# Designs tried in a protein design chat: VH-VL binders against Acetyl-coenzyme A thioesterase (ACOT12). Part 1

All scores and structures are predictions.

Target 1, 210 residues: Acetyl-coenzyme A thioesterase (ACOT12), of Homo sapiens (Human) (q8wyk0r340to549)
Amino acid sequence: CIHWDISKQASLSDSNVEALKKLAAKRGWEVTSTVEKIKIYTLEEHDVLSVWVEKHVGSPAHLAYRLLSDFTKRPLWDPHFVSCEVIDWVSEDDQLYHITCPILNDDKPKDLVVLVSRRKPLKDGNTYTVAVKSVILPSVPPSPQYIRSEIICAGFLIHAIDSNSCIVSYFNHMSASILPYFAGNLGGWSKSIEETAASCIQFLENPPDD
Positions, changes and structure headers below are counted from each chain's first letter, unless a header gives other numbers; antibody chains are not in Kabat numbers.
F, E and O stand for the ipSAE by ESMFold2-Fast, ESMFold2 and OpenDDE, each averaged over both directions (binder to target, target to binder). V2 = 0.75 x the mean of E and O + 0.25 x the DockQ between their complexes.
Where letters were taken out, [cut] stands.
The coordinates of atoms that the task and the answers printed are left out; those that the model quotes come from them. Centres of patches stay.

## First folded at step 12 (VH-VL; from s1f with heavy chain Y31R)

Design d1
Fold by OpenDDE, look of step 12:
Structure d1 (fold): chain C 210 residues (1-210), chain A 123 residues (1-123), chain B 109 residues (1-109)
Amino acid sequence: as target 1 above (210 residues)
Amino acid sequence: EVQLVESGAEVKKPGSSVKVSCKASGGTFSRYDISWVRQAPGQGLEWMGGIIPIFGTANYAQKFQGRVTITADESTSTAYMELSSLRSEDTAVYYCARDRYYDSSGYYPFDYWGQGTTVTVSS
Amino acid sequence: QSALTQPASVSGSLGQSVTISCTGTSSDVGGYKYVSWYQQHPGKAPNLMIYDVSKRPGVSNRFSGSKSGNTASLTISGLQAEDEADYYCSSYTSSDTYVFGGGTKLTVL
């Protein structure tokens, strides 16, 4: 996990974005599940399992980008998130969040401190980026109320198809520590991902009022 | 049918640079990896690097890091490979190939190839 | 050095079967999950034949792929004259790169 340093916020944020792009550009993705408008890919590497969830969304890419980059809205469609609170607006495109999760099999709920870095397409480009990674923030230390969890590399790539539709790809580079959980319940895991993806699509296609 | 058409043969001096193009037609371009593979005379295949146009991210073999640049233009469905500081050892046929990154039918690496571009480096 | 090792040459008679091996280094265990096989005739671009154990659509059923441990194998049954070519194995690595074997020249007798 990376220590947050405000003096290096630009480099840390850029690194966040680049890490996601590198993850997305990996080879060897395998189709795990295919349902309407949703395709799940997995990449198994040594000590690492990565997931890629591709969603076809009937919403403009810029809207999806705006909605997905605001993590305060994440709990509205992702059941794995109970709360997402802004800790700090580092810049217009970089924010620190404190995330809490529901209690699953553990006695305590999990929490996370993450840097979210968003980027609009370059000139003549059509890909939006929302990168996520855990950071160590001294102002938000681990609490006995939560199990501090970590996201190594995750986020969204949003590709515009046309003016009213886009492909939303979610990526997550998962550590070896969670591999046993997924390996033991692939069916349930896949179904859960599908449901979350469906919820996401619905959220993006029917955004709440501002 | 998918077709990759590469630019014409090049003759270069040592120390110069060469830029080879690969135009794709008959299929999707942006969602696949376009890789470059070279083959010196009488030698084997050597992967140089690749790019997924839609992501704009290129990967390179360590051997060519800092000397090769791979780019893609989605508007023209064309990938480019630029190799600088050319040496006689860079004399080879340079192929572009499509790495079928993903689709509903599965994954197939390098299922389509360009015709190859001969690059000759000589003083 | 290539991380994948192939025999320099193999030969077989018409109608026979031949097998070409492709062996990865032990250090790459888990790094080469799938191996692809390419056929290359003189003056032509390589042609994908097999990925892992799956035959590419349109490729003859005479071509098959197998894997055991760190060794992948391409088997060509019922050898025909047109099978005479160079054959390369390849795999992506844990470093998101591709590597090729040194190639195998198949001679049909």
Scores: ipSAE 0.128, ipTM 0.681, lowest interface PAE 2.7, mean pLDDT 89
Fold by ESMFold2, look of step 14:
Structure d1 (fold): chain C 210 residues (1-210), chain A 123 residues (1-123), chain B 109 residues (1-109)
Amino acid sequence: as target 1 above (210 residues)
Amino acid sequence: EVQLVESGAEVKKPGSSVKVSCKASGGTFSRYDISWVRQAPGQGLEWMGGIIPIFGTANYAQKFQGRVTITADESTSTAYMELSSLRSEDTAVYYCARDRYYDSSGYYPFDYWGQGTTVTVSS
Amino acid sequence: QSALTQPASVSGSLGQSVTISCTGTSSDVGGYKYVSWYQQHPGKAPNLMIYDVSKRPGVSNRFSGSKSGNTASLTISGLQAEDEADYYCSSYTSSDTYVFGGGTKLTVL
């Protein structure tokens, strides 16, 4: 987890994006679930577990990018988010957010302070990037109401297929005990991932009327 | 049946502002992207900006940044374009047009157009 | 905000084919950027004909779209009198804006 330093914002932002791209490019991803238009992959490295959720979405890639890069909209489709508030509009493509999560297992709810870095495709490319990682921000210290949690490396890669469709890939680099995906806590976790992915597709294809 | 109906023609003096409305019917307004496109006499089409009404987010062509404001009222299914500091060069027909997202019929940009609103800037 | 370049005019006789070009850059026409084509008769609003290579439903098969590199093309075969109009290309750019070409006047002789 790194300290946020405004004088280093460009390098921290680029590092955030590069970490996501490097995670996505790793070898050894194995499919562990294929349900409808959702594929879930896992990658185990020592005691680190990474997850890749691939979704086919009937929405233009540029729209998916605009919707997914605005984390104030995240609670509309992701049940793991209660609130997402902007702390600082660092730049056009970088924002700091404070995120709160629902109470689970009668524990205090969790919160996060994250840097969200976004990138449009390179001139000949077809991929939009939304990278997320936790940072330490002294102006938003841990609070007694929450358990300050951390995202090591997460985000979306959005690949245009044609003018009306894209593939949205969600990645999350997380630590977990070494436990086979199909047994124990990973099985329940996979169902939650599938439900969240389906909600994301519905949101991107048909946002609710407000 | 999708329809876009714009407000009537206007004559304005230099330095004033104009606000044109675009009322949508026959679809779900929250699924519209509404864009504004103008055409000066004898000239081509020029995109000014657009809005996604459900999120209230607007985007503008750089040429009009600071002079144009695009808004939407979901309760009346109406989009608005306001252009300030009018000059004689702003004399044009102003069209609203629809993008569609969020359905299975496919994306066809600017598939429906309003009838056009003539704005004349003269002293 | 990249200008799209179209010829100012094109002409053809009844029954001939004509092609109208729309040239931009990799930020507005090339790669995965999709060009749309609009027909406009005098005094009327523009009418969408083609998005990328797909015709709007109900548009005659005489109209087709194609792209090579940074140039998109609209081809109209079997020219008819009602095809005489102005034609505009447009694209959604990497800057989250739309741009239009300058327009092409098609004259049917």
Scores: ipSAE 0.000, ipTM 0.459, lowest interface PAE 16.6, mean pLDDT 81

## First folded at step 16 (VH-VL; from j1 with heavy chain G50S T57I)

Design k3
Fold by ESMFold2, look of step 18:
Structure k3 (fold): chain C 210 residues (1-210), chain A 123 residues (1-123), chain B 109 residues (1-109)
Amino acid sequence: as target 1 above (210 residues)
Amino acid sequence: EVQLVESGAEVKKPGSSVKVSCKASGYTFSRYDISWVRQAPGQGLEWMGSIIPMFGIANYAQKFQGRVTITADESTSTAYMELSSLRSEDTAVYYCARDRTYDSSGYYPFDYWGQGTTVTVSS
Amino acid sequence: QSALTQPASVSGSLGQSVTISCTGTSSDVGGYKYVSWYQQHPGKAPNLMIYDVSKRPGVSNRFSGSKSGNTASLTISGLQAEDEADYYCQSYTSSDTYVFGGGTKLTVL
């Protein structure tokens, strides 16, 4: 896990974005589910499972980017998030969040401290980036109430199709510490991913008033 | 029919740059990658890099990092490869090739190739 | 100089079979199922013959591919004059890069 260091803000931000792009560019993604507007891919590498959820969304890409990059809105559509609170508004493109998750199977609930880094498309590009990774932040140490967990690499790549529609690709490189929660019931969690993706689509197509 | 059509041959002086275009047709441009592969006279195939339009990602072979820029224009379904600081060793035929990397259904790496663009670097 | 090693040349007579090897490491050929083979005639672009080690993309069944350990092989049976060409193998070096072999010139005697 990487320590947050404000003096290295730019390099940590770039590294966060590049890790997501490297994950997305990997070869060998296999389709495991195709339903209306939602396609789920997996990539197995030794003891690591990565997931790619592709969503076809009837919303402008720039709006999807604004909504998805604001993690305070994540609990409105994603039942895996109980709270997402800003720790530090580092810059226009980088924020630190503390995230809590619901209790699962009577285990102590998990929490996360993450860096969210975002990028608008380059001059001639059509793809927005929202990258997420865990960092170590001394001002928010692990707490006895939670199991401090880790996101190695996750995020969204949002590709404009036209002025009113986009493809939202969510990626997650799952750490070994998360695998027991999914590997033991892998068949059942595919349905949970589909339901979360459908909720995401509805949220993006019918956003709350600002 | 899937087709990749490259721009015409170029003659360049050392130290200059070249930009080769690759116009794609017959498929949904953003759903596939485009790779660039070169071949010097009497030599083998050498992968230079790829562009992934869906994700806005370009990847480069280590040898070309810093000298090559690969881009795509989705509105014209055209990929570009620009190689800077040309040397005589860069004299080669430059190919674009379609590269399908997004799912395993009917996947064929480098299944369609452009006709090749000859770039000559000399005095 | 590529990471994948092929013989510089092979030869065979009409009607014979030949095998072209492509040797890498556990980090490319040995570690992945993504080995492809291309045929290139003089003055032409390469043509895909084999993908994913052994799968044919609608080309002649005289062409077959296999892999054992860190070595992939292309076998051409029933050699014909038009099989005289250069042949290249290709695999991953990492999750987002490709590597070609140095190429093998097949001469049909």
Scores: ipSAE 0.589, ipTM 0.805, lowest interface PAE 1.7, mean pLDDT 86
Fold by OpenDDE, look of step 16:
Structure k3 (fold): chain C 210 residues (1-210), chain A 123 residues (1-123), chain B 109 residues (1-109)
Amino acid sequence: as target 1 above (210 residues)
Amino acid sequence: EVQLVESGAEVKKPGSSVKVSCKASGYTFSRYDISWVRQAPGQGLEWMGSIIPMFGIANYAQKFQGRVTITADESTSTAYMELSSLRSEDTAVYYCARDRTYDSSGYYPFDYWGQGTTVTVSS
Amino acid sequence: QSALTQPASVSGSLGQSVTISCTGTSSDVGGYKYVSWYQQHPGKAPNLMIYDVSKRPGVSNRFSGSKSGNTASLTISGLQAEDEADYYCQSYTSSDTYVFGGGTKLTVL
């Protein structure tokens, strides 16, 4: 986990985006499950399990981008998030968030401090990026109320298919230590991912009013 | 029928740049990566890099990092490989190849190749 | 740099079986999980023959792939004259780059 430094916000944010792209570009992804609009891939590395969730969404890419890059809305569709508050607007495309999670098997809920970096497509491009990474922020230290958790590398790549549809790909580079966060078996884990993905699709296709 | 058609032969001076095109047909362009591989006369195959059209992400072999640029145009189903600062050692046949896919058909790397583009670098 | 090592050349008589080995470096932890094999005739682009241990659809049953430890092997049974070609193994490294073997020249006697 990196220390946040406002003087290096540009480089840190760019690194966040590049890390997600690197993850997406990895070889060795294997299909874990396929449902109607959802496809799950996994990549097993040493002490790391990464997941790739591909979603076919009947919504414009720019809308999906806007909705997914606003993490304050994530608790509306992702049951793994209870709250998400903006800590700091670093720039127009970079924000720091404090996230809280529901209590699972632990006595205390987990919390996270993350940098969210979003990027629109380059000229003539079709892909939006929303990168997520945990950072250490002195102004938000760990508290006895929560177990501080970390996201190593996660985010969304959103590819426009046409004016009214897109592919939303979610990536997460998960350490072995957080694997128990999901069901202990692959079947239950996959089902949970599918449910979350379905919820995400529904959210994007039926966005709430602002 | 899956086809990859590359641009014509090139003769270049040292220090110049070359851009080879690879037009794909017979499949959904965005769902397959495109890789570039070259082969010098009498030598083996050398991977240069790949592009993920869906994401617009390219990765490169370290040897060519900073000197090669791979791009893809989804509207024309065409991938490009540009190599700059050409040297005599860059004389080779350059191939594009259809790379990975994660559709229901599974993953077969480099299952279709272009015909190759001969690039000759000479003073 | 990670490399795949192949014999420079192999030979076999018509009807015989030949095996080409491809050995990766053990220092590349996590690399070389899947190995592909390509056949290349003079003046032609390479043709994918085997991915991992699976034969590509349309490829002759005379071609088979196997692996043990850090070594992958391509076996060609019932050797025919048209099998004379260069054969390359390929894999991806732990740094997610593709790497080719040096190639093996197969001569049919």
Scores: ipSAE 0.601, ipTM 0.853, lowest interface PAE 1.1, mean pLDDT 92

## First folded at step 26 (VH-VL)

Design y3 (from y1 with light chain N53S S54N N55R R56P P57S T93D)
Fold by ESMFold2, fold request of step 27:
Structure y3 (fold): chain C 210 residues (1-210), chain A 122 residues (1-122), chain B 109 residues (1-109)
Amino acid sequence: as target 1 above (210 residues)
Amino acid sequence: EVQLVESGAEVKKPGSSVKVSCKASGYTFSRYDISWVRQAPGQGLEWMGSIIPMFDIANYAQKFQGRVTITADESTSTAYMELSSLRSEDTAVYYCARDTRDSSGYDAFDIWGQGTTVTVSS
Amino acid sequence: QSALTQPASVSGSLGQSVTISCTGSSSNIGAGYYVHWYQQHPGKAPNLMIYGSNRPSGVSNRFSGSKSGNTASLTISGLQAEDEADYYCQSYDSSDTYVFGGGTKLTVL
């Protein structure tokens, strides 16, 4: 996990975005589910299992970008997030968040400290980027209440199709330490991903007034 | 009808650059990637790099890093490959090929351009 | 030199079967990446014949592909004169690159 350092903010922001783009550019993705507006791919590498969830969304890309880059809204649609609190508004395009998750199969929930980095498309490009990775932040140390966990690389690539629709691609690079949990619950895992993706689509198509 | 149509043959001097175009038709341009593959006379196929229009990402083979630039213009459904600092060993046929990263998730090159012959000589 | 190894040439008689091998390593074929096969006639672009173990629409069922360990095979049954061409295997490598075999010239006798 990388240490947050405000003096290196621009390079850390760029590396966050570049890691997501490198993950998205990998080959060998296997389709594991295709349902209506949702397609799920997996990629198994030496140490990790990665997931790619493609969603067709009836919402303008710029609106999806605004909503998905604001992690304070993540708990409204993603049941894996209990709270997302801003630690620091670092810049227009970078924010630090503390995230808490529900209890699963033990007495202690997980938490995260993450950098969220976002990018609008270049001049005539069509893709918005929201990249997420864990960072070490001394002002928010691990606490006994939570198991400090790590997002290696995750995020959204949002591609405009027309003025009122987009394709939202979610990527998550998972560590090998969680593979046993996925292997033993594969059928339930796939359905959980499909349900979360459907909730995301509904949220983006019917956003809150704020 | 899915097609990739490349620009015409080029004769170039050592040290110059060449830019080959690849016009796509018959499919949704952003749903597929475009790779560039070259073939020197009497030799095999060599992957140079790819552009992923859906994600605005270009990737390059290590051998060509720093000399090749691959871009795409979605409004014209056209990909471009520019190779700089040309040498005589860059004489080859340059193909664009479509990557099948659509709903199937395979990495095959299912549609190829006709090839662009680039000759580097004085 | 190619990351995937193919024999330089193979031959077979009209109506017979031939198999072309493609051997990689643990970083490509052995890592589980698909192997694809292309046919190339002189002066023409390559044409996809097999992707993984599947055939594209319009490709004869005389062509089939298989994979075991680090080796993939293309089998062409009922050889016809027009099958005489160069054949390339292709896969993906964990170094984030596409890799090709060196090519195999098939001669139909």
Scores: ipSAE 0.636, ipTM 0.810, lowest interface PAE 1.3, mean pLDDT 88
Fold by OpenDDE, fold request of step 27:
Structure y3 (fold): chain C 210 residues (1-210), chain A 122 residues (1-122), chain B 109 residues (1-109)
Amino acid sequence: as target 1 above (210 residues)
Amino acid sequence: EVQLVESGAEVKKPGSSVKVSCKASGYTFSRYDISWVRQAPGQGLEWMGSIIPMFDIANYAQKFQGRVTITADESTSTAYMELSSLRSEDTAVYYCARDTRDSSGYDAFDIWGQGTTVTVSS
Amino acid sequence: QSALTQPASVSGSLGQSVTISCTGSSSNIGAGYYVHWYQQHPGKAPNLMIYGSNRPSGVSNRFSGSKSGNTASLTISGLQAEDEADYYCQSYDSSDTYVFGGGTKLTVL
């Protein structure tokens, strides 16, 4: 986990984006499941498991980008998140969030402090980026109320297919601290991911009012 | 029919740049990576870099970092490779090649362009 | 120097079988990455002959690929005149790069 440094906020934010791109660009992804509009890939490297969830979404890419980059809305579709509050607006495209999670097997809920970095496509590009990683923020130290968890590298790559549809690819360099259900059987794990993905698709295709 | 069609031969002077195009057809362009592989006369195959159109991510071999730029235009299903600061050693046939992202033959180049001869000479 | 090592040349008689080796390291073949094989005739682009242990559609079943440890092998059985070509192995490296062998010239006698 990286210490947040306001003097290096640009570099840290760019690194966040690059980390996601590096993860996405890895080779060796294997198809775990394919159900309707959702395809799940996994990549095992040493003792690390990464997941890639591909979602076919009937919504414009720019809309998906706007919705997914606003983490305050994530609790609306992702059951793993109870609240997401903006800590700081680092820039127009970089935000720090405090996230709380539901109580699972632990006696205390988990929380996270994350940097969310979003980027629009480059010139003539068609892919939006929303990168997420945990940072250590001195102003938000661990609390006895929560178990501080960490996202190593995660995010969304949103690829425009046409004016009204896109592919939303979610990546996560897995950590058992946030997603303990991955420790179960592959079937249950896949089903859980599928359900979350379906919820995400529904959210994006039926966005709430601003 | 799935195919990659590359641009024509190039003759360049040292220090100049060359941009080779690779037009894809017969498949969904965004679902496959495009790699560029060159082959100097009488030599073997050398990977230069690749682009993942779906993610707009380009990766390069360290040897060519800072000198090669790989791009893709989805609207025309065309990938490009631009090599700058050309040297005589860059004289080669440059191939574009398709690489699948699925488990069926990923990391393999199943479709190749016909190659573009780039000659660098004073 | 190529990341993967192949013999410079191999030869075989018509109808015979030949094997071309491709030796890598723990960062590529030994890391579990698939090895692929390409055939290249003079003045032509390479053709994928084997991906992992699989043959693309249209590729003769005379071609087969295997791997053990850091070494992959391409076996061509029942050699025919048209098999005379250069053969390249290719894999992926943990450094997130594609790697090729130096190529093997197959001569059919």
Scores: ipSAE 0.866, ipTM 0.932, lowest interface PAE 0.5, mean pLDDT 94
Fold by ESMFold2, fold request of step 27:
Structure y3 (fold): chain C 210 residues (1-210), chain A 122 residues (1-122), chain B 109 residues (1-109)
Amino acid sequence: as target 1 above (210 residues)
Amino acid sequence: EVQLVESGAEVKKPGSSVKVSCKASGYTFSRYDISWVRQAPGQGLEWMGSIIPMFDIANYAQKFQGRVTITADESTSTAYMELSSLRSEDTAVYYCARDTRDSSGYDAFDIWGQGTTVTVSS
Amino acid sequence: QSALTQPASVSGSLGQSVTISCTGSSSNIGAGYYVHWYQQHPGKAPNLMIYGSNRPSGVSNRFSGSKSGNTASLTISGLQAEDEADYYCQSYDSSDTYVFGGGTKLTVL
């Protein structure tokens, strides 16, 4: 896990985005589920599982980008998130969040401290980026109430199809510390991902007023 | 009808650069990737790099890193490959090829351009 | 040096079968990545013949592919004169690159 250092904010932001892009560019992704608007791919490596969820969404890409980059709204659609609180509005494109997750199997719930970095397309491109990675922040140390967990690399790549629709690709390179959380539902983790993706689509197509 | 049509043959001097285009038709451009593969006279196939239009990401074989730039223009359904600092060893036929991304294609190159001959000579 | 090793040439008589091997390593074929096969006639672009163990539409069932461990094989049965061509295997490597074999020239006798 990297240590947050405001004096290196730009390089940490770029590294966050670059890690997501490198994950997305990997080959060998296997389709494990295809339902109406949702495709789920997995990539199994040594001691980690990576997931790619592709969603066709009837919403403008710029709106999906605004909604998905605001992690305070993540609990509205993602049942894996109990709370997402802003620690620091670092810049226009970078924010620090503290995230809490539901209790699983009566174990202590997990928490996360993450950097969210976002990018609009370059003038010749059509893809928005929202990258998320855990950081170590001394002002928010692990607490006894939670198991401090780690997102190695996750996020969204949002590709505009036309003015009213986009393809949203979610990626997650799951660490051993968060893997049991997703795999702990016996025989149902693919269905859980499908339901979360469907909830995401519904949220993006029917956003809250503000 | 799915097609990849490349730009015409080029004759170049050592030290210059070349930019080859690859126009796609008959399919949704952003749903597939484009790879560039070259073949020197009497030699085998060599992957140079690819562009992923849906994610706006390019990647390159280590041998070409720093000399090759691969881009895509979705509005014209066209991919481009530019190779700089040309040497005589870069004389080859340059192909663009479509990368499949679903389980039926297994990441194979299922459609190829006709090839662009680039000759590098003094 | 190609990351995937193929014999430089193979020959077979009309009507017989030939097998072309493609040997990689634990970072490509041995990591479970699919192997694909391309046929190339002189002056033409490559043509996909086999992807994994499957045939594209229009490819004769005389062509088949298999793999085990670090090695893949293309088998062509009932050899015909038109099968005389160069054949390339291709896979993906954990270094995030596509890799090709060096090619095999098939001569039909």
Scores: ipSAE 0.662, ipTM 0.826, lowest interface PAE 1.2, mean pLDDT 88
Fold by OpenDDE, fold request of step 27:
Structure y3 (fold): chain C 210 residues (1-210), chain A 122 residues (1-122), chain B 109 residues (1-109)
Amino acid sequence: as target 1 above (210 residues)
Amino acid sequence: EVQLVESGAEVKKPGSSVKVSCKASGYTFSRYDISWVRQAPGQGLEWMGSIIPMFDIANYAQKFQGRVTITADESTSTAYMELSSLRSEDTAVYYCARDTRDSSGYDAFDIWGQGTTVTVSS
Amino acid sequence: QSALTQPASVSGSLGQSVTISCTGSSSNIGAGYYVHWYQQHPGKAPNLMIYGSNRPSGVSNRFSGSKSGNTASLTISGLQAEDEADYYCQSYDSSDTYVFGGGTKLTVL
């Protein structure tokens, strides 16, 4: 986990984005499941499991980008998130969030402090980026009320297909602390991911009014 | 039919740049990675880099880092490889090749272009 | 020097079987990455012959691939005249790069 340094906020944010791109560019992804609008890939490396969830969405890429980059809205579609509050607006495209999760097997709920970095496509590009990783923020230390969890590297790559549809790819370099959020067992793992993905698609295709 | 068609032969001076194109057809362009592999006369195959069109991410071999640029134009289903600061040692046949990532997950090169001969000479 | 090591040349008589080896390291073949094999005739682009242990459609069942440890092998049974070509193995490296063998020239006697 990276210590947040305000003096290096730009480089840390860029590194966040590059880390996601590096993960996405990995070789060896294997198809685990294919449903109508959802495809799941997995990559196992050195006892680390990464997941890639591809979602076909009937919504403009720019809209999906706007909605997914606002983590305050994530509890609306992702049951693994109870609250997401902005801690600091680092820049227009970089934000720090405090996230709380539902109680699972533990007596205490988990929380996270994450940096969210979003980027629009470069000139002539068609892919938006929303990168997420945990940071250590001194102003938000671990609390006895929560079990502090971590996201090593996760996020969304949103590829425009046409003016009204896109492919939303979610990536997660899963740590042991996040694995429980995907499933209680291997048999239910894919189903849980599919359900979350379906909820995400529905949210993006039927966004709530602001 | 799935195929990759590359641009024509090039003759360049040392220090100049060359840009080779690779037009894809017969499949969804964005779903497959395009790699560039070159082969000097009488030598083996050498990977230069690749691009993931769907993510717009390019990766390069260390040997060519900073000197090669790989891009993709989805509107024309065309990948490009630009090599700058050309040297005589860059004389080779340059191939574009499609990765099998989306279809098989094995990451092999199942489709190849016909190759583009680039000659660098004074 | 190529990341993967192949013999410079192999030869076999018509109807015989030949095997071409491809030796890597713990960073590529030994890391579990798939190994693929390509055939290249003079003046032509390479053709995929084996991906992992599979054959693409249209490729003769005389071609087979295997791997053990850091070494992969291409076996060509019932050698025919048209099999005379250069053969390259290819894999991926933990450094996030594609790697090729140096190539093997197969001569059919």
Scores: ipSAE 0.866, ipTM 0.933, lowest interface PAE 0.5, mean pLDDT 94

